# VH-VL binders against Coenzyme F420 hydrogenase subunit gamma (frhG), part 3

Target 1, 258 residues: Coenzyme F420 hydrogenase subunit gamma (frhG), of Methanosarcina barkeri (p80491)
Amino acid sequence: TNKIKIGHVHMSGCTGCLVSLADNNLGLIKILDDYADLVYCLTLADVRHIPEMDVALVEGSVCLQDHESVEDIKETRKKSKIVVALGSCACYGNITRFSRGGQHNQPQHESYLPIGDLIDVDVYIPGCPPSPELIRNVAVMAYLLLEGNEEQKELAGKYLKPLMDLAKRGTSGCFCDLMYDVINQGLCMGCGTCAASCPVHAITLEFGKPQGERDLCIKCGSCYGACPRSFFNLDVIPEFENINEIIANALKEGESDD
Below, E stands for the ipSAE of ESMFold2; O stands for the ipSAE of OpenDDE; V2 stands for 0.75 times the mean of E and O plus 0.25 times the DockQ between their complexes.

## First folded at step 1 (VH-VL)

Design i11 (framework fv_iscalimab; at its last look DockQ between E and O 0.02; V2 from the best seeds 0.00; counts 0 for: pae E 7.1 > 2, placed apart)
Fold by ESMFold2, look of step 2:
Structure i11 (fold): chain C 258 residues (1-258), chain A 118 residues (1-118), chain B 112 residues (1-112)
Amino acid sequence: as target 1 above (258 residues)
Amino acid sequence: QVQLVESGGGVVQPGRSLRLSCAASGFTFSTYGMHWVRQAPGKGLEWVAVISYDGSNKYHADSVKGRFTISRDNSKITLYLQMNSLRTEDTAVYYCAKSGYLPWYDYWGQGTLVTVSS
Amino acid sequence: DIVMTQSPLSLTVTPGEPASISCRSSQSLLYSNGYNYLDWYLQKPGQSPQVLISLGSNRASGVPDRFSGSGSGTDFTLKISRVEAEDVGVYYCMQALQTPRTFGPGTKVDIR
């Protein structure tokens, strides 16, 4: 039935999460045509103030010395039904936790906070950047949660639950989350994405399994968000196939048939 | 099969330097973080330093920061601890320990004694 | 830094009797993933430390089943159901939640 209002709020980030969203190509066009209006995005639209939004995709951490950014993130929470921490910087701080002062804007050590330290966050999408597919799927599931029928809302809720549970855990993530949710559950396939994603080189792969040095972990959550199995839930595998079909059908709606 | 052998301990005067070595065998050294842990005579255990598998990231206890440097040479399968500006309170048996995830220190060396006295 | 304490600091047991060692942390060691990040180590006389228990309750490979770990959050217990002569030494708990890793002061266990 109706479109939802989505905004991209850019805090202290490199814009890579927005680029990952854009890497959905025709899928993004379909979403914007049929399911969502992009009502806020500083890089794409001339919008002067934060509007009312159904879903706010917030990229980056918040610099405490930037008063406007602190006010903008609070306004974003106030104006939005659902706030999504997009990327490991927004979820956990990521590499911005290395801020030591002396940067161009002269912030001090620990001046950058994940957005969840300042506002309540509903959904995390970790990764540096998160995959285009994960961002797309969350956008479609948010649409189904807000505008879908009762069956679609229930399926969207099941899909989003692991990401909402991450948000409830707080603003610190570590290799331990990957160990608990993926490796100890027997879901690891040995691809090495977690090791490649670690900014402090705390993770390596030995004989197809990750090894992590927790003493060196900066708790950024990047490994968890980059792992293709992090949100995999054995209890919903049959429903996961249905969710993928729902997403595929939504991306095909509006196409003409011969 | 896993074996860690420390060496390079001895008696040294305060303010001097000493380098400890830990020769490793029986595991893929280049895929594990390594630690130094020390124990003063008749006292408990104190963590000293950690180094990532590739040597790119290091952390030292506040009691030794700026004086001690952990390092590794993966081609020689050896862990090092460079100890500068030694103090009498650095007198201890120094153990190297292999990082593991479960358990966190799954293998320890026999230790090497460092005595700092005038 | 997370401060670790142990009680008692010294314990003398009759062979075959049980022993119990308490470990307390200044902050919760229960992480959001559901694990308690606490290890137990034994240092026998003249030897280097060896692991007994990981994650509060998981026995390490080769550790007899008379050793058990329990507890959560800030309070943890190591129990030995029947102390044997080979169990003599100093028992340490260690928090593995955050850097720097910190050890308890140790509990010396002797046989009467």
Scores: ipSAE 0.042, ipTM 0.560, lowest interface PAE 7.1, mean pLDDT 81
Fold by ESMFold2-Fast, scan of step 1:
Structure i11 (fold): chain C 258 residues (1-258), chain A 118 residues (1-118), chain B 112 residues (1-112)
Amino acid sequence: as target 1 above (258 residues)
Amino acid sequence: QVQLVESGGGVVQPGRSLRLSCAASGFTFSTYGMHWVRQAPGKGLEWVAVISYDGSNKYHADSVKGRFTISRDNSKITLYLQMNSLRTEDTAVYYCAKSGYLPWYDYWGQGTLVTVSS
Amino acid sequence: DIVMTQSPLSLTVTPGEPASISCRSSQSLLYSNGYNYLDWYLQKPGQSPQVLISLGSNRASGVPDRFSGSGSGTDFTLKISRVEAEDVGVYYCMQALQTPRTFGPGTKVDIR
């Protein structure tokens, strides 16, 4: 089997995504040993050259006023086959979009942009942080998409499609996405995490369910990324309810081919 | 059963102040954002301001920013619009309106007329 | 700000005839969730506005079947299949995609 080159690229924002990836423990070791070479796992500022990668996991938002960071993210796109926005800062800007704001629902100055405003992004993994299991599953499926047999490529394509479709929706994340993806789907459990995470107090609960004000929403994605029932748990989809078993079988098959 | 009842309108000279009130009933007032919308005589609708469920966040139209302030008192179940430095072009019927996770205005008050004349 | 325009600004309809009102936005109102954040309101003479159509095509509760909304992106249409006397009033389109919310100038519908 051929290994693919996976890079972990840091821009700015929370480092929780790196912690989540590390917390895969034995799962991460197996991926690295059997399916992937980790070729870049440092802040871009620490390295002058960006290597070629099959999959780039990009964490954090981009400061538009930092010309080196803007060039680095564009170079990452050029040298990567698949670009994954990892975490809500990379997908939507998250709190970094609001870091200079206070009285307004729009950023006032010093622009921090989600990476999709500067480059094309193939896959979104929103979260603050995303689960270690989801990051592992995406990495394995990306491997199968590039190097698997015909049946494995079809499975990987199906698994990644919801996250690829999410990337096509763009860089605005608002509580209205909770309505569409979570609340209208019957997945909301009334925990109130979305309301607690909103930096502009645009969300509250009515009868245990989220109620929001779109006109005050800064579209930072914090509520969506903090939701335990959003796209972070793809095993609620019947087609992937056995995802852990599917991953385990893929790993076992890889071992038998050696 | 939802009702919004505006009050506080009247005739006032330029440069003076008025405070409008909107008394709400028939829904959980404290969980909804509220809006003010105005309509000058013989003209169309113009959005004025919005306030969050708890009153901590507000947004005002550029035409009234710095002069008007939206506020609310959830214990009194009442929305307010404090209008300072009134101008003749502020003459309008002022409506309070309710929206929520359903973003359209599902309920409007009856309106209260503010006439600013010299 | 998103600018809303309507055409025609006024029309007079014989009872039972159809009516069509166009609304155009300066920017697309189609959001990533697949909805167009455009609503239609009717203001009858001497009354407050009332919602007719929400999210481009969803008829509001209690609104007769003869009203329909269509369109996507920047071009929207409100149709009344058979205009009745109670339909007299001014029709407004409104965008709720971006703050501040903005209304069209209104279309006055009258009966012969």
Scores: ipSAE 0.376, ipTM 0.754, lowest interface PAE 2.7, mean pLDDT 80
Fold by OpenDDE, look of step 2:
Structure i11 (fold): chain C 258 residues (1-258), chain A 118 residues (1-118), chain B 112 residues (1-112)
Amino acid sequence: as target 1 above (258 residues)
Amino acid sequence: QVQLVESGGGVVQPGRSLRLSCAASGFTFSTYGMHWVRQAPGKGLEWVAVISYDGSNKYHADSVKGRFTISRDNSKITLYLQMNSLRTEDTAVYYCAKSGYLPWYDYWGQGTLVTVSS
Amino acid sequence: DIVMTQSPLSLTVTPGEPASISCRSSQSLLYSNGYNYLDWYLQKPGQSPQVLISLGSNRASGVPDRFSGSGSGTDFTLKISRVEAEDVGVYYCMQALQTPRTFGPGTKVDIR
């Protein structure tokens, strides 16, 4: 098994996404042991220069007044095969969009942009934070995409497609996306998952449908990411159990990802 | 593994009340809408009610509206159906069903029989 | 309410032979997104219903390839390419377009 090189690039954010990744516990250990080398992580590795990476997990948004950050994100794109926006800050700016001049250490930092505004991003993982499971699954699928056999690559491609499509959509997350893509399309089943996922409780259920308070929406995209009908991929849904089994097996000690 | 287990069925006289329960396990109950569907003996399936993940939204079929009330206790991971003013036509096996990622019911309970007879 | 109908209401099939069940809705179940909100369920004798097809043509996980769903709008068809003994039961179509959800009357499939 050939391990892929992954790096965690922390931009402007709370590091909650990395924590979520770490919450995979033994799963993370398994990934690091068998599937991936962590070649860059400001928190975990004393590496000054961004190395070549197969996958860059980028957390946080980019402060425009921080020249180093701007350069780092550009460098990340140059040195990475796959760039993943990890979390809603990286995807959509999220709460950092409201942090204009509000930073204690650097009050002059006023402008924060999602990374997609500065570089090309391949995959979005929205959430604040994303679930450990989703992060894990994306990592496994990224590995399969790069190092798997033809069947595995195909599966991985199918799995990641919705998240790749999110990256193509733009850098603006909104409850309105749920409205447009799910509710207005008749896909909403009134489950309430979106409301439950909202970090600021901006979503209520009315008349069997979610209702978002625009004034409360922090544009994090969590609701969209968590919605079972937004992540709607007919190519993988029928194989969802199989996919889970594959992932589970991959995470077992001594077992192959095949 | 997802499991749904209905209970509370039995024989009751018309006009009486009965409360059904559905104990759920194997999934994050509090994040899914739940449904009741019933089936009269030898008949087809009839949708009865739906409740949102937190119970904030409820809808009932016209045939049971005003008499039946769907509810849930997420702390107990249990779905309920309070049935009041029962009628003979309410005789059925009552299933609890979980909402799936697709518009389908991905999991069903085994059902509990409610018999309304004088 | 959307009214669902099925035909035939009963079907006896020789093992290995194909079967076809029709389902009709009083309103179109097709949305602009291109999906039909029509599910097929099988209730085997003495069992709870189980999903076969969702969104008109999407086979559920674990469902054999011999089952297929087709149709759009108001007319849908469930096909079994080769009926097996385990396929005996009542088949229901269900619209999930709007509340209340409504089922077809069911089609009883038996084997000769």
Scores: ipSAE 0.022, ipTM 0.551, lowest interface PAE 4.8, mean pLDDT 87
ESMFold2 (binder alone), look of step 2: mean pLDDT 90; pTM 0.896
ESMFold2-Fast, scan of step 3: ipSAE 0.000; ipTM 0.410

Design i2 (framework fv_iscalimab)
Fold by ESMFold2-Fast, scan of step 1:
Structure i2 (fold): chain C 258 residues (1-258), chain A 119 residues (1-119), chain B 112 residues (1-112)
Amino acid sequence: as target 1 above (258 residues)
Amino acid sequence: QVQLVESGGGVVQPGRSLRLSCAASGFTFSRYGMHWVRQAPGKGLEWVAVIWYDGSNKYHADSVKGRFTISRDNSKITLYLQMNSLRTEDTAVYYCARGKFLSYAFDIWGQGTLVTVSS
Amino acid sequence: DIVMTQSPLSLTVTPGEPASISCRSSQSLLHSNGYNYLDWYLQKPGQSPQVLISLGSNRASGVPDRFSGSGSGTDFTLKISRVEAEDVGVYYCMQALQTPYTFGPGTKVDIR
């Protein structure tokens, strides 16, 4: 089995995705050291020459006014076999209220785009931050998709398909998709995160449940990516209920000598 | 092993009530939407009702709306169908089925329990 | 309600030969998320139904490669590349786009 190169590339925005990845990093290293050549966490500000990668986990959004960031993300696509948009900033650009490198709210001075607006993305992991378990599972499944046997490639393809389908839809995901996949499935908690995330205020809460104004919806996917109960949450993906056991067995195999 | 086992079927007179149960095992019951589907003798499948994972949403087919009520008890890991005002046309094998998230497909089915409404 | 129709309603196949079943819906089952909310189920004689295909073309776990689903919108096809004795039964399509969920009338497959 060939080892693959996995890197973490940080553009800008919330560090929550890095924190989620870090929560898994010892376990991931034990598994992936047997199956992949690991590339340490990178920030494009600190690394001017982007390395070849099989899987790039890209965190953060791209500031249009920063031509170097635009060039760097395009080079990352060129040098990577699989590009994963990690977190809502990379998937949907929903931290556009903050200036690059700062914590200040500056939507009128800077334009921050999801990376999918600039390059083709293979896999979306929305959330702010995504769960450590989801990040670990996507990394392992991406490895299996590239280097697994036929059965493992089939499993990885099934696991990643919803996230790959989101990437194919790009930054567009309407409130209707949230209704069908979450609200009408009874998974909605009434938390209001979808309404708070909507840049055009197309979502209101009525009797504890979100209601969408279709004429105002710009189909940016922010509500879908921000939803804690969307199908990206491992707690509500019953098709893969045994996935934690599969991953745990991989951890045991990575620690055995023989 | 993932399993669903129905019980409570039997012979009842028109206008009476009957409650069906579906016991789940081998999976986290509280994370799945559950369905009832029936099949009259020699006929095709007819969807009856659905209940969401937490019991917050329920839908019933028009043919049974107002007479049947789907419910669940996640602590007892059991799905129910309360059938009131039974009619001869309700005679069928009743299946409980698990709905997959995202696809809504019925991936696990029980063995079925026969309900006969005779006059 | 969405009405589902199937054709043929009955077919007899020589073992090893292919079979094809059509399913049509009264309205599009293609959702804005790109999925067709159409499933295929098999009910073998004396048994409960079992899922074969979900979301139009996704084969369920444990289902042999000889089964395939295709189509989009209102027109769907289930194909069996080589019918075996264990494939005898009634095949149903079902839409899961909206409540009430509705099944087709079923296609009975027999072996000569």
Scores: ipSAE 0.000, ipTM 0.405, lowest interface PAE 17.7, mean pLDDT 73

Design i4 (framework fv_iscalimab)
Fold by ESMFold2-Fast, scan of step 1:
Structure i4 (fold): chain C 258 residues (1-258), chain A 122 residues (1-122), chain B 112 residues (1-112)
Amino acid sequence: as target 1 above (258 residues)
Amino acid sequence: QVQLVESGGGVVQPGRSLRLSCAASGFTFSSYGMHWVRQAPGKGLEWVAVISYDGRNKYHADSVKGRFTISRDNSKITLYLQMNSLRTEDTAVYYCAKGAYYRILTGPFDYWGQGTLVTVSS
Amino acid sequence: DIVMTQSPLSLTVTPGEPASISCRSSQSLLHSNGYTYLDWYLQKPGQSPQVLISLGSNRASGVPDRFSGSGSGTDFTLKISRVEAEDVGVYYCMQGTHWPYTFGPGTKVDIR
């Protein structure tokens, strides 16, 4: 069949670090309403079993001391073709409480792990929170990667490559990713946005460039997501300057198959 | 269930070398800083060394700097302390301790091993 | 190096009575990130140390409510509201704000 199953898996903090199978909270999937006929949305009504999924959007981090959460995330990997870590908590861990409610970050969140420390992750979408547009684009491209024609699969692979490369680096996160993708590539403008976005003041500007203090970095990804020169802003990727038009054209092609 | 099990202690003569090991289980070893802390018989605790989660950053107490080297093997889930040019004052129970905060070196030691005794005597 | 001092160095308490241990540092333990890395450990006879309090006042998981930490800057206190037999041991404060990490000399707590 041409149907794909997308599930939203909600991992919460340690005071509630059980896999939350969303039966009443699929707000992220709601932005995909325009793509409902192309993307099959799986609504999870009960926490009795983890279903087979083509694309799993996993939000939140895993509390290591909660055995059920650890088993649930492993089961999610086993039953999913593509696993997407959604948001800084899933990508990098450590600030679960801060991301969930805008509460202050606390270093003793040591038991909250990014999902990549427990399972293989295919795509990373950092951010606190990630933009709705980016989530939509990744979900559509993941669909095209699995069910598109050859031209669509090539386009989807090209679009997802930077986020897949982040996943291949594991849980490196935060300032390390900024170093690899922006600073070491000569794209840094010295604007200081990364330092201003850091909740633990781990970034200082020295000699016109940001310097990260590893001992203070909590691997949240905020600096990377806020950087105007990162691929998240898409202004440095010529092939995707008209991403809205690319998505619209993909949708028109899908309609002809129905 | 976090466990840290030290080994490699024993009796050794001054000027010789000894290597301690700490086998970890029950947590993602590669995500946490690890420490060595020692305690001489009947004395208090003394911090010895720390190593970052990825092994790139290392710090040693002045009393052991240049003689001791902390290292780790994340694939074997094991922490090491290479002790060279041992002195009688190095006689102590050596504890392996886990840093509490994900990938951050500052903070408390939330789990400790049982300790391994190193006796430096002639 | 930061010097940590504790007082008293030894304390004998009647079961059910309160106990208080002071810890002082030679420099402020307030980190530039706003946290104070002052921790308290208990070493029971014949056992490895265990964490009681972190960041000045945060009780570690599984530690009874009778233990509390307070203080800021250079002056810190560990209080036990009702000392029980299982609380016997040596209590250490430790600073993690500045390299190298340093422990206090320890306070030995006994019961009558």
Scores: ipSAE 0.000, ipTM 0.393, lowest interface PAE 19.3, mean pLDDT 72

Design i5 (framework fv_iscalimab)
Fold by ESMFold2-Fast, scan of step 1:
Structure i5 (fold): chain C 258 residues (1-258), chain A 122 residues (1-122), chain B 112 residues (1-112)
Amino acid sequence: as target 1 above (258 residues)
Amino acid sequence: QVQLVESGGGVVQPGRSLRLSCAASGFTFSDYGMHWVRQAPGKGLEWVAVISYDGSDKYHADSVKGRFTISRDNSKITLYLQMNSLRTEDTAVYYCAKDLEYWSGDYYFDYWGQGTLVTVSS
Amino acid sequence: DIVMTQSPLSLTVTPGEPASISCRSSQSLLHSNGYNYLDWYLQKPGQSPQVLISLGSNRASGVPDRFSGSGSGTDFTLKISRVEAEDVGVYYCMQALQTPYTFGPGTKVDIR
């Protein structure tokens, strides 16, 4: 029925999240044509002023010394109904804490902050990058939350709640999050990705099990965001095992009502 | 050396609220996860909730989810359990328990408090 | 949720004789790292619970060597080689593989 305005706002960091979204291909084109207007995007549109948006997908961290970037993120919050931090750089600052664009892994004098340190964020999608399926699902659920009927709004709220709860935990992601969300859930495979992603080597493996060193942890969320077994790197949430069908049916129902 | 002392228990009517406290000493409180475990009179142990070392992560058992909230104040070295909409089946001795090593990933409760009795009756 | 069961639910032992308690889980507690996330606790009459065994077979600090844990996957056993008067109480197994943590119903151990 009504199209929503979706913006893609790129701060500092790689564009892996946009590549992930683009991997939806025909799905993205269908959403843009039928259910959403893409109103701001560094790679898809030549518009530079930040317009009114229903949903802003923000990726990358903010360089505090870059006045224009700081103003851009504040204007994005002001003009958006829902702000989504897309990717671990936006959620936690991640590797961009140590370099502009993630090119170097050494400390910098310039300050790079996750967007939640500067504005309120509604939804977190961590990952390096998040799956194309998860990004699509969040975009569609955000549409249903804004334009759906009462049943669809309830469904969208249930789907987005875990990602909203992550945003409420804030910009500090630590090994403790990995313990509670992955290791304690029996999902850890002992692959060592968390240890390899840690910029301060706060994680070691003992018999395939990750161990954290509290004094070394800078709470950057890299281990959690990079974990292949984290809830948000799976394309299906257990209570929504038929999510593709749910999304397809919800979109068809909206069209027939108009 | 390690001590955990619960307080705040008592007799309350169904539908009312109660807040339990657990005062810790003898270890660096802010370095460890903390749990609440309950035991109904004459019954077994039931895990209730956990909170991470810095309070950023909380998990509650389904039987209390939406009614109970675990929290902590590291500056006061105290763990809390806010219990709302109490039911007769919540009658139990409530224990606070310390995680062995939050950062080591080992999972057992190395120290327990003495417990505080909560009786919910009309 | 993982469901824990214990057998027997009650056990009476002559002092100095061995005792054995079984614990079963509704799904495997064996992690790919080779550890079984199964713990044993003892609650003596009128006292708080205390840990005995962690990770299936690791005796907790200060616990007498007459206590031992064994088993893997879904079947676990706690053995007391020589039951002493001080060992009277209720023994609980607990899975720590995933939240919520779940306890077995407990096994009451008495002496004759």
Scores: ipSAE 0.000, ipTM 0.380, lowest interface PAE 13.3, mean pLDDT 75

Design i6 (framework fv_iscalimab)
Fold by ESMFold2-Fast, scan of step 1:
Structure i6 (fold): chain C 258 residues (1-258), chain A 123 residues (1-123), chain B 112 residues (1-112)
Amino acid sequence: as target 1 above (258 residues)
Amino acid sequence: QVQLVESGGGVVQPGRSLRLSCAASGFTFSSYGMHWVRQAPGKGLEWVAVISYDGSNKYHADSVKGRFTISRDNSKITLYLQMNSLRTEDTAVYYCAKEGPYLWSRGYGMDVWGQGTLVTVSS
Amino acid sequence: DIVMTQSPLSLTVTPGEPASISCRSSQSLLHSNGYNYLDWYLQKPGQSPQVLISLGSYRASGVPDRFSGSGSGTDFTLKISRVEAEDVGVYYCMQALQTPRTFGPGTKVDIR
């Protein structure tokens, strides 16, 4: 078959990730039916070994005390052409990287790492949780990047570039990304969504704009993922003002393949 | 609740050294940039130096550059100003001040000030 | 260095009357993020300076609403709608756009 192989890998770790990400979206199901074979997913397919994949959507952080999880993530990288870190736990480790109370009482504690500390990651989708629409869009664009024609590959590259650039910035997503990409560019409208999304309440609104308390920031990237003016909220990029139609047209083109 | 308390001022002869301290309380000291500002008797406010929250970046006014050094110890929650090669024109009340909330890369204003400590440089 | 000037340098006001202080900078204090990096401070006799207004027009916590800041770029104004006895002191503007930070010369406000 000429279908692309997409895997959904659940890391969760020893005690689990704080963020539960949706894998059952109508858009994603449509991709699976028309363009892709789901080859690794706990909810949709029961596979005991990690197979070859074109695109791996990896959610959750890796528990260092669980050496099988460490082995699994490294195997996933070896067997995947594109690795997507899905959600703030996979991108940045989120609050699960830190021991609530254990740091003072127990020197050895369960530790959780973002997947980028263990393997190279191609694409970041930060959020707590990221929107189902964004997950669908990235999955389709990753497919087009691998299997599209020259024009589609260029379009997919443009769409994914901001998220690929986030992956290159590493495993520390901070309020500074929001400051640099949105606030300092004059794009911030003072809506407060970033403050509402912060799990540690590190963001306050002063003078109608968000301010970050550096000492409280756990560098999870949730504020950036929630911002309506960030460059991966693609309604603000002129080339993608009608992203839903672009995705629908891409999916229709795949159906014509024999 | 939020408070800054300066100490270390006194009378000193020209050419000598003095170290000022500023003890902070009531806020997360390690999260804010800190400033030193001075005021000569009967004159206006003159900015002296700034240090970033982690101590990695420092800046000194041209009038004191090479003679004064700002530093901080976040574990002791204390700001310092080491003053070398003191001159009579350095006579002033020295205030420490906390930067306002950060827009990550840029602090603004000085929202909390200490009571000041007097430094008199005379022969 | 950015040079700051204030006018008037001295002002005597009848209690309950308004007062206005002007501050000018040698270059624009408007940052690309949309804020003017200008602050106003008050130093009462024998006391430490205290912040009144930050970022051009935003009153600091605990500052009475009779104080207001306005202006943009190079020209800024501090207004007191009704001067009270407790408002006596020296008012300073300061730019926070660049290092070094620079203060205006101060405006002394006295009451009749």
Scores: ipSAE 0.000, ipTM 0.406, lowest interface PAE 13.3, mean pLDDT 75

